# VHH binders against q9y6x5, part 477

Target 1, 379 residues: q9y6x5
Amino acid sequence: LPPKLLLVSFDGFRADYLKNYEFPHLQNFIKEGVLVEHVKNVFITKTFPNHYSIVTGLYEESHGIVANSMYDAVTKKHFSDSNDKDPFWWNEAVPIWVTNQLQENRSSAAAMWPGTDVPIHDTISSYFMNYNSSVSFEERLNNITMWLNNSNPPVTFATLYWEEPDASGHKYGPEDKENMSRVLKKIDDLIGDLVQRLKMLGLWENLNVIITSDHGMTQCSQDRLINLDSCIDHSYYTLIDLSPVAAILPKINRTEVYNKLKNCSPHMNVYLKEDIPNRFYYQHNDRIQPIILVADEGWTIVLNESSQKLGDHGYDNSLPSMHPFLAAHGPAFHKGYKHSTINIVDIYPMMCHILGLKPHPNNGTFGHTKCLLVDQWCI
Below, E stands for the ipSAE of ESMFold2; O stands for the ipSAE of OpenDDE; V2 stands for 0.75 times the mean of E and O plus 0.25 times the DockQ between their complexes.

## First folded at step 23 (VHH)

Design wm4 (framework vhh_5j56_2; at its last fold request DockQ between E and O 0.90; V2 from the best seeds 0.90)
Fold by OpenDDE, fold request of step 25:
Structure wm4 (fold): chain B 379 residues (1-379), chain A 127 residues (1-127)
Amino acid sequence: as target 1 above (379 residues)
Amino acid sequence: QVQLVESGGGLVQPGGSLRLSCVASGFTFSASDFTAIGWFRQAPGKEREGLSDIYGRSESYTSYSDSVKGRFTISRDNAKNTVYLQMNSLKPEDTAVYYCAAGEYVRGSDHWTYDYWGQGTQVTVSS
């Protein structure tokens, strides 16, 4: 029988939450499986880009989902949370569920993972839920497990997405121990529900399960604001994305716009597109705007508006606060093994290996995950 | 049709208390983990500001602005589909039109948005 893999994402689960809060269910999951303590995600550290990196193994410049809000100057199209279903945005890469179906004639299932309700390369997940935040975790879990258990052809790859602790992280900030404790407790309970459901259905021993996240969360403050309006008139540019990485489309000469912004704040780096640091792998895509502003950790770029967010993400991907974790359990994984770090793009070749798929060209390194896998030699 | 109706506003002396109610119809706020009911206010000549919100399906989560923290308490009655704002230790600067709003969190938005608003209720704190 072909191996099966369930990929679960809890959005905005910062890696160090595991050290600072109690997760009895997740810890039990880890005890019986593996843990990667830190996953270095891709820049920018946002939801759509990083989730797509997980399932493609590509940097954002390569898979084309370069932000949660995008603008294509040629087609004049916009991408956003309310407008994310146009295949135009997703077709620059091939996600693993498409590969799974096309390469092996298998079925894939998805519960609200970014891009899964969109036909990519004319292929959509065999089973999927349209995104709706109002749908409970239970219902998402029920659908996924039903598809894993009863589909024909059998579902061999499935994804499950949940919006917490990201939603609450934005509201409370990660340093709100009182409120975040409650939020994270609930997340752990959901993990418990997941494990229990799998056990009840007899899937637990044979299903590979990865629990991970796309990014972390950093504390923001009203005392750490960068007001762009103090540096440049709004008439001189179009704002494509705001904070903490602003995407600027100049309406006047690019150099003039750059000169007005370059010294706007000591807590913000301003880059012309060609000068974006190589380490970000965030340059070679037309969807990246001519100028980007990158706020320092914990700083918020604002206009003449007050931010209600006490937590945010999207910052430099080298910052520990932006890093998620990865835990896994199943026949493919060791038991009781902990690993320090991997890159988020390394997950893709690992998943391909588990599923017996030939990976598309990607930026991941399979060697980084060998120690997690029982069929690999780890020296 | 989504509708929010505020009530409970009025005139109160400094140091007094008032309880506002927001009755929601056309949806059930407790049916979603990511639906929020929030209280806002707008004073004359000032921008609208968020005061407090409540969200969650079974368990509720609350937040407060610094301006009202410790004085205001948000709560809800799921059976009545009603959210309350208990306002204690009221100050003259609390004088404003108070609004309740319904919103949601969506994947990739990175913020809570409020799209449905009540008509507002006047709260006046004066000697």
Scores: ipSAE 0.936, ipTM 0.969, lowest interface PAE 0.4, mean pLDDT 96
Fold by ESMFold2, fold request of step 25:
Structure wm4 (fold): chain B 379 residues (1-379), chain A 127 residues (1-127)
Amino acid sequence: as target 1 above (379 residues)
Amino acid sequence: QVQLVESGGGLVQPGGSLRLSCVASGFTFSASDFTAIGWFRQAPGKEREGLSDIYGRSESYTSYSDSVKGRFTISRDNAKNTVYLQMNSLKPEDTAVYYCAAGEYVRGSDHWTYDYWGQGTQVTVSS
């Protein structure tokens, strides 16, 4: 009976949504499985970096996806949410679906997880969907379950990604209880649909399922703006990424650019690359620019004063508002167990263990997740 | 070929009501969970102001700016591929050209972007 794993991400699902909103279906899922109440993610707390950290077990500096917007000065290549297909960006690590499908008699399937439509190390997920935000959750789930049920060699690792509650979190902010309750109720209904479909297909009892997220969300306001154009002329630098962690490539002397920025706002930290705090593990990659600006929680860096978001993420990964949760169910997991915290990089070695895969070198600690697993001694 | 056509503008007395329509063609806005139709306005000499939007596939999710919340209501008819803005308790300060726009959210974008715009319809509130 080869072990099987489905990894599901609901983008931008802040850990404390579980305490502050109703989730009857997710709570039923947790009751028969495990919960990690918050997961400490990696800095910067953005979508592409954290999804790749989940599947590689690596800090961003080590896997090379260091932001949602990147520039490589040697090759002159640009990466963005709309320009993410060049394997160059992804090839500094080996994600779990590649390792999995290279094993004898195994394949991998993917619905929209970042990187799964890219041939990483000349290997693309055995079954995949090209990214298209117009594809419904139901269609993504139907493809995944069809592949889990009908593939030869069998699909033993599958991923499923959904853009909510991130999309609505940016629009409303996490504190908009009226609107976020409707958004989160829909997500809970989708989780109910997922569980019901797995039961109807006979997959539920023998499939391990992880439901997690990449980051949380914090409330923003037009009263909390940092106007970068008030501090420095745009001609002195190239802007690689803006908010809440700006990536600054100086066009003039780096020290001159730093000095123009260092007093721009008391709500923004300005770091030369060598001075980035060690706890971020965000220094040792050429894609990290010479100067970064890190806004305080709930502050937005803008180029003009008319721009703002109501919810955002990307802030310091020590902030509880940036932390997602993890829930899991299946034969590998205990029933009814709650765990307080793990690091997001710990998910990779745990998944490798469940699948019987040899992990690549990584930053995760298997010991942090042993208590979730029925086959491990947890004392 | 995405197209948005506004209609329903005109002259109205202070305290009156008006309903704007935005007909979309070249796409079906309810065929994606992550396509929004929004209403914006621009008065002479002023910056363009976002007022309201609506998105979702089966459920409708709406937002409102503080300047119009409680007075304006956004709604849609998916069968007609049409979005409406019901404008009540109109004031002279609501005088502007009103635009509808189509926005999208994608993985990793961190914001909704409105790239497709209608031609606009004039709303004039005066006695």
Scores: ipSAE 0.866, ipTM 0.940, lowest interface PAE 0.6, mean pLDDT 94
ESMFold2, look of step 23: ipSAE 0.858; ipTM 0.937
ESMFold2 (binder alone), look of step 23: mean pLDDT 80; pTM 0.820
OpenDDE, look of step 23: ipSAE 0.889; ipTM 0.945
ESMFold2, look of step 24: ipSAE 0.861; ipTM 0.938
ESMFold2 (binder alone), look of step 24: mean pLDDT 81; pTM 0.824
OpenDDE, look of step 24: ipSAE 0.902; ipTM 0.953
ESMFold2, fold request of step 25: ipSAE 0.866, 0.853; ipTM 0.941, 0.935
ESMFold2 (binder alone), fold request of step 25: mean pLDDT 80, 80, 80; pTM 0.814, 0.818, 0.815
OpenDDE, fold request of step 25: ipSAE 0.934, 0.935; ipTM 0.968, 0.969

Design wm5 (framework vhh_5j56_2; at its last look DockQ between E and O 0.88; V2 from the best seeds 0.87)
Fold by OpenDDE, look of step 23:
Structure wm5 (fold): chain B 379 residues (1-379), chain A 127 residues (1-127)
Amino acid sequence: as target 1 above (379 residues)
Amino acid sequence: QVQLVESGGGLVQPGGSLRLSCVASGFTFSASDFTAIGWFRQAPGKEREGLSDIYGSSDSYTSYSDSVKGRFTISRDNAKNTVYLQMNSLKPEDTAVYYCAAGEYVRGSDHWTYDYWGQGTQVTVSS
């Protein structure tokens, strides 16, 4: 039988939550599998970009999902959380579920993973749910496991997505121990439910399961605000994305806009597109705007508006607070093995290996995950 | 369609208490982990201010603004599809029209969005 893989994402699960909170179910999962303590994600550290990087192995400039909010100046199209269904935005890359279906006579399944309810390269997941945040985790899990068991051709790759602890992280901030403890307890219980259901269905021993996340969460404060209106008139630019990485489309001369912003705050770096640091791999895409503003960790870029969020993400991807974790279990993985760090783009070639797929060109390094796999040599 | 109806407003002396109610119809707020009911207020000449919200299906999660923390308490009755705001130690500066709103969190967002609003109920705190 072909190998099967379930990829699970809990949005905004900061890596060090594992050290600061109790996760009996997740720890048991890890005990019987593997753990990567820190996953260095891609810049910007946002939901849509990083989830697409996981399943493509590409930096954001390469797969074209460069933010949660995007604007294409040529077509005048907009991308947002409420407008993400146009294949135009996704077609610059081939996600693994498409590869899975086209390379082999296999099916893919998806529950709420970004991009899975969109036909990409004229291919959509064999089984999927249209995104609806109101759908319970139980229902998502039930559908995924049903498809894994009863599909023809068989489902060999499946994705499952959940919006916590990101939603609560934004509301409470990651440093709110009282409230985040309750939220994270619930997440651990959901992991327990996942494992139990897989066991009850007889899938647990043969199914490879990856539990990961797209980014972490940093603490924000009303005392750490950068007000753009104090630096530049709003009539001089269009705001495509705001915080913590603002995307600026000048309405006047770019240099003039840049000069008005470059010294706006000591807690914000201002880059012309061509001057964006190479380490971000965030430059060669037309969807990246002419000027970007990058706030320091914990600082929020605002207009003449008050922000109510106490946590945020999207910052420099080298910051530990932005890093998620990866845990995995199944016949492809060792038991009781812990690894320090990988890059988030490394997940793609690993998943392709597990599934026996030829990966598309990508930025991942298979060598970084070899020690997690039982069929690989690890020095 | 979604409808929210506030009640319980009125005139109260400083230091007094009021309990506001928000009855929701057209949806069950407790059915989703990512649906919230929140309380807002708007005083004359001021912008609308968020005060508190509650969300979660099996578990209830609450939040409060600094302006009302320790004085106001949000709660819900799932059977009645009603959310309450217990307001204690009221101050003259609490005088405003109070609104309840229903909203949701969606992936890729950085905040909870409120799309449905009640008509509001007047709260006046005066000697």
Scores: ipSAE 0.886, ipTM 0.943, lowest interface PAE 0.5, mean pLDDT 96
Fold by ESMFold2, look of step 23:
Structure wm5 (fold): chain B 379 residues (1-379), chain A 127 residues (1-127)
Amino acid sequence: as target 1 above (379 residues)
Amino acid sequence: QVQLVESGGGLVQPGGSLRLSCVASGFTFSASDFTAIGWFRQAPGKEREGLSDIYGSSDSYTSYSDSVKGRFTISRDNAKNTVYLQMNSLKPEDTAVYYCAAGEYVRGSDHWTYDYWGQGTQVTVSS
């Protein structure tokens, strides 16, 4: 039978939550599978970009989803969490579910993963749910398992996305142990439900399952605000994205805007596009604006004196607080193996290998994940 | 049609207590894990201030601003589609119009957005 893979994301699951909180169900999953303790994600460390990097193996500049909020000056199109369905934004890459379902005798299924309800290259996931945050985890799981069990041609690649612990992480911050322990216990219970459901349906032994996340979370504070209104008048720029990486489209001479911002705060780096550090791989796309502002860890860029966020992400991808984890179980994976780190772009070629797909050109390195796989010699 | 109706405001002495109610209609707030009901207030000449919210489907998750933590308690009765704010140890600084609001979290928003508001109920703490 062709190999099958379920890719699961719990949004905003910081890698060290595994060490700092109790996860009996996830730890059982890991014990019989593999763990990558830290996944180095891509800059900026935001939801849409990193989910697309997982499924394309590409840096953000290469796949074109460069932030959760974007503007294209040529077409004058806007992208946001509420305006994400135009294929224009997604068509700079080919995600794995498109490649998968174009193979003979294969389908793909999706429950809420970013981009799966969009016809990318005129191809939408064979089975999918339109995004709606009101749909419970249990309903998402029911749809995915029904499609995995009952589809012809068979579903060989499926995705499942859940908004926690990101939603609560923004509200409480990762340092709120009391509140985050309750949130994370619920997440662990959902993982237990997932595993139990797969076992009851007879899928557990022959389905490869990856549980991962897009980014972590860092603590913010009302004492760590950067007020843009104190440094520059609104009329001088269009704000495309705000925090912690602000995307600034100048309305006047770019150098004048840069000069008004460069000394705004010692806790913010101001980059002309050509000066963005090469290690970010975040320069060569027209959707990256002429000026970006990058706040230091734990600092929030605001237009006023207040912020509701106690936790945030989007910061420098070298920060351990921005890193998720990856756990996996199934016939392709070793049992009880722990690996220190991979790059998030490495997940794509590994998934392609598991599914027997030829990867598109990408930034991942298959060799980084060989030790996770039973059919590979770990060199 | 989403509607939120506050009640329970009034005049109280410093150190006193009040219990505000927010009745929701047009939606069931416990049907979604990512719908929150929050309490806000606005005193004359001041910006609106977030005080507390509650969210979750089966379990309740709560948050409190530092200005009210330990004095105010948010709770809900899912069967009545009602959220309460128990306000104890009231101070003259708590004098304001109190609003109930419904908020949502969505993939990629990075914040909770409160789009539906009640009419407000006056709370006055005066000697």
Scores: ipSAE 0.838, ipTM 0.929, lowest interface PAE 0.7, mean pLDDT 94
ESMFold2 (binder alone), look of step 23: mean pLDDT 80; pTM 0.813

Design wm6 (framework vhh_5j56_2; at its last look DockQ between E and O 0.81; V2 from the best seeds 0.00; counts 0 for: unsure alone 64.7 < 65)
Fold by OpenDDE, look of step 23:
Structure wm6 (fold): chain B 379 residues (1-379), chain A 127 residues (1-127)
Amino acid sequence: as target 1 above (379 residues)
Amino acid sequence: QVQLVESGGGLVQPGGSLRLSCVASGFTFSASDFTAIGWFRQAPGKEREGLSDIYGSPESYTSYSDSVKGRFTISRDNAKNTVYLQMNSLKPEDTAVYYCAAGEYVRGSDHWTYDYWGQGTQVTVSS
């Protein structure tokens, strides 16, 4: 039987939640499998970019999903959470579910994972749900497991996405122990439900399961605001993305706009596109705007508007608060093994290996995940 | 389309109580963790202020602004698709038009927004 892999994402699950909160079900999952304590994600640390990096192994500048909000100056197209269905935005890369179907004549399944309800390179997941936040986790899980069991050709790769604890992290902030405890308990219960269902269906021993996330969450405050309106007139630029990484499209001379912003706040770095630090791998794409503003951790870029966010993400990807975790279980993985860190782009070549797929060119390093796998040598 | 209708407003003396109702149509707030109904108010010459939220799951989360904590309670009746705001210990400064709003969290939005609003109901607290 061909190997099967289920990739699960809980959006905004900060890595150190595992240390600061109780997760009986997840800990049991980890005990029977492997844990990567910290996953260094890609810059910017946002939902659409990082989820696409997981399934392509590419930095954002390479796969073309460079933010949750994008603008293409040539076509005049916009990308956003409410406008993400145009293949134009996704076609700069080939996600693993497309590879899975085209290389091995297998099927893929998806429940709410970014990009899975869009035909990419004229290929869409064999089974998928159109994105709808109102669909329960149970329904998503039921569909995924049904497809894993009853599809022809068989589903060998499946994705499952859930919007928590990101939604609550934004609302309450990650430091709200009371509210986040409740939210994270519910997440753990959902993991329990996942495991239970897999066991009931007889999938648990043969299915490889990865549980991960795209980014963490940092605490924000009304006392840490950067007001752009105090530095530059709104008529001088178009705002493509705001916080914590603002994407600025100048309406006047770029240098003039830059000069007005460069000293706007001591808690914000201002970069011309060509001067963006190399470590971000965030330059080589036309969808990156001419000027980028990067707020320090915990600072929020605002206009003359009040922010209701107590938590946010998108900051420097070297910050621990931005890092998710990865746990995995199944015949491909060791039992009771913990690893310190990997890069989020390393997940792609690992998944390709598990599924027996030839990976597309990517930025991941298979060597970083060898110790997680039973069929690999690990020093 | 979504429609929200507030009721229960009126004139009350300081220290009194009122219960506001918000009936929603075209919007199911009880079936998803990522839907919310909130209460807002706007006093003359002031900005609109958020007061309380209730979220869609059977085990609903609730939140309150500092200005109303301990005095106001938000609740829901799923059978009636109605959200309530029980307002106790009312003060003159609570005088405002009260609005209910409905919204949902969506993947990649990175914030909660209320997209649907009622017409409001007047609450006046006066001796």
Scores: ipSAE 0.757, ipTM 0.892, lowest interface PAE 0.5, mean pLDDT 95
Fold by ESMFold2, look of step 23:
Formats: C-alpha cells, sequence, structure tokens
Structure wm6 (fold): chain B 379 residues (1-379), chain A 127 residues (1-127)
C-alpha cells in the first residue's frame, strides 16, 4: 500500500503561541511525533504565497504566486482573494497533489488549501471542496476522512485548511492574551477532534499527519501608520497591493515615483525591483512590481489615517513573529523528537520522500528534515 | 435577500443606558465561524466609526473600540438571529445614528469586510 499523508494548515499560527499558550491536544500529538519549533517562511509572508511554497518547495519568485494581490501588465489580469481561480497565476509550478494523483493508483483530496480548486496544468485535485469560508472545520474534516477511507483509486495525499488563528489574529493582535487564549483553545479542541476522528475511522496508525501554518502575526497600532497620500498623489501610480508590502506600478517616470516615496517614512524601506535584497529571493518574476514598499514590523501602510486591524503579517521573513511551526505524527516520523528550525521550502522534498514521489526542481533541502524521519541516517 | 433591522434607539439623559437590537434575516448569523455582526455609528459631519462586533460558532468572540470599551457590551441570541448592543454611561458625544452590519472573513483577505448594512437607529444623548 502506498504511504498516505494529510497536510493540515491553521492559518496565521505563530510559532511562539506554542510556548505562550496551553495546547493539551497538540502537545499530545507532538509527544507522540515530532516538532519543528520555528519554520522560516518565504517573503512576502502572506497566505497564498506561503501555502504554495509549502506544496511546491519554491520561493515566490519561482512559483509565481508573489502576493495575495497581483497584476500582470501583459495580459491585464488581476489576482485577489476573491479572484484566484484563473490557472494563469498557478501554472508556473507543479504542486505536490498534481504530481501525486498522476501516479498509478493514486488520488489527491483537498479541503480548501489555496489552489486545490484550480485546474493547474489542466489537473485539479481528484476530490476537492470549492472554497467557502462558511463550511465548518467539522465538515471539512468529514469530507477529507471520507475521501481518505473510501476512494478508488485511494487518496494518498490530502490537505485541510482552516482560517484561524489568522482571522482573530488580525482582529485582536497577538498581544491580546484574553481573546487569543480562547481562540487558540478552540483550535486545540479542533486538533483533538481531528485525532479522535482519525482513530475512530481506523486511519490513525497508517496515516502521516503534518500540522503546520503559513506565517505568524505581529501587533499593529493606530500609532504606527504610514499614510501614502501624505507623500505622493495617487494619480502617479497604480496600487497593486497595500500593506505591509505595497506593490507600486508607476504611472509616471519610475525614478520620480521612487524619489517621492524614498523619504516618506523612516519606518518603511522603498526598493526599486533591482535593489530588493537578495536574501528575500523576491526579484525574478514579472509579477513583482517595479517599486515595493516594505513596512517595519508592526507598521501599517494606509491611504487614509486609520486602520481596523490590530494584527498583521507579510513583513520581512527574518522576523520571528512571521514564523510558524510544524508538528508531525505517523509511521514515517520519529516519536518525541524536537528540531529547532527548517525552511518552509524544505517541507516539499520531505513530503515527496514520504510519498515516494520524484520532486520537481525546487529550493528545499532534504537534508534539513532527515532527522524527523525514521528511515534516515541523522548523523 | 440579506436584511438587517436596528431598533432600540431614542432619547436618553447623560449617564443613562440604552439597548440596541439588530435582527438579521436572509441568512443565519451563527451558521459560520467567519460571519460577524458589527455595530457602527456616524455623527453629523463625522466619519463612520466601528464600535464592536461579535462572531464565531458556536462560541462567541467579541471586539470593542477604545472609545466604548467598558461602557458598551455586545451580545447575541442565535435562536432569534439577533445581536444586541448594551450601552451604559452614555455621553452627549455618543449622539449618532447607530448601524449594524454583517461581515465575513475569507482566506487571504487579511481583514473582515462588512457588505450588508441596516438603515440605522438614532441615539440622542441630551445634555
Amino acid sequence: as target 1 above (379 residues)
Amino acid sequence: QVQLVESGGGLVQPGGSLRLSCVASGFTFSASDFTAIGWFRQAPGKEREGLSDIYGSPESYTSYSDSVKGRFTISRDNAKNTVYLQMNSLKPEDTAVYYCAAGEYVRGSDHWTYDYWGQGTQVTVSS
């Protein structure tokens, strides 16, 4: 029987929530499996890009999902959270579920993971749910477990996505311990339900389960706003994405737009595309606009003088506040092992190894994850 | 057809209390973890201000602006598809039209979006 893998994301789950809040169910999961305490994600630290990096092993410039909001000047296409279904955006890479289900006697299933309801290279997940935030975690889990247990050819790779703690993190900010404690307790209960359901259905012993996230969350404030309208007339540029990494398409000479923005705020870095730091791996794609603005941690770029968010993400990927965690359990994984850090792009080659798939060219390093796996020599 | 109807506004003395109600129809508020009902207000000549919201299923999660924390309390009755705003210690500065609105959160949006609005109810705090 081919090995099976369930990949679960709780959006916006900052790594240090694990030490600052109590997670009895997640801690039991970790105790019987492995933990990576910090996962260094990719820049920009946004939802669509990082979820695609997990399943492709590629930096954003290489897989083409470079932000939650994008514009292509040649085709005049726009991408957003409400306009994400055009395969054009996704076709610069091959995600693991496509590779998996093209193997003999294999299927893939998906409950809301970004991209799984899109026909990428004319291939859509064998079983999937169209995105709908109104569908409960329990319904998503029920569909996934039904497909894992009852499909022919069998489902060997499945994904499950949940919008928390991201939704509440944006509303409260990570420093609101009272509210975040209740949110995170609910998530821990959902993890308990997931494990119990897998046990009841006889899936637990032979299913590898990864629980991870795409990014963290940092505290924002009305005292930390950068008002673009104070620095530049809106007629001089088209705004493709706003905060905390603004994507600026100049309508006038690019150097003039840069000069108007350069001294706008000491809490914002302004980059011409060719000057974006190499460590971001965020330069070599036409979807990256000619000028980007990168706010300092906790600062918000706005067009008016107020913001409704108390938490945000998208900042420099070197910031610990942007880093998620990874936990895993199953026959492929050691029991009771903790690892300090991996890169988020390392998850893809590890998953390919577990599933017996040949990885596409990618930016991950299999050696970074060897110590998590029972079949690998760790020294 | 989504509809929100506010009630409970009126004239009240400074230091007094009012309870506003928002009845939703055309959708079930508590069916989704990511649907919210929020209270907003707008005084003459001022921009609309967000005050409080409530979301989640089956548990309730609430938020408050600094201007109303400790004085206003949001709550809901899922059986009646109704959200309340209890307003205590009212000040003349609280005089405004109060609106309820329905919002949602979706992956990748990075914020809650309120697309459905009630007609509003007048609250007047007489000095």
Scores: ipSAE 0.789, ipTM 0.906, lowest interface PAE 0.8, mean pLDDT 93
ESMFold2 (binder alone), look of step 23: mean pLDDT 79; pTM 0.802

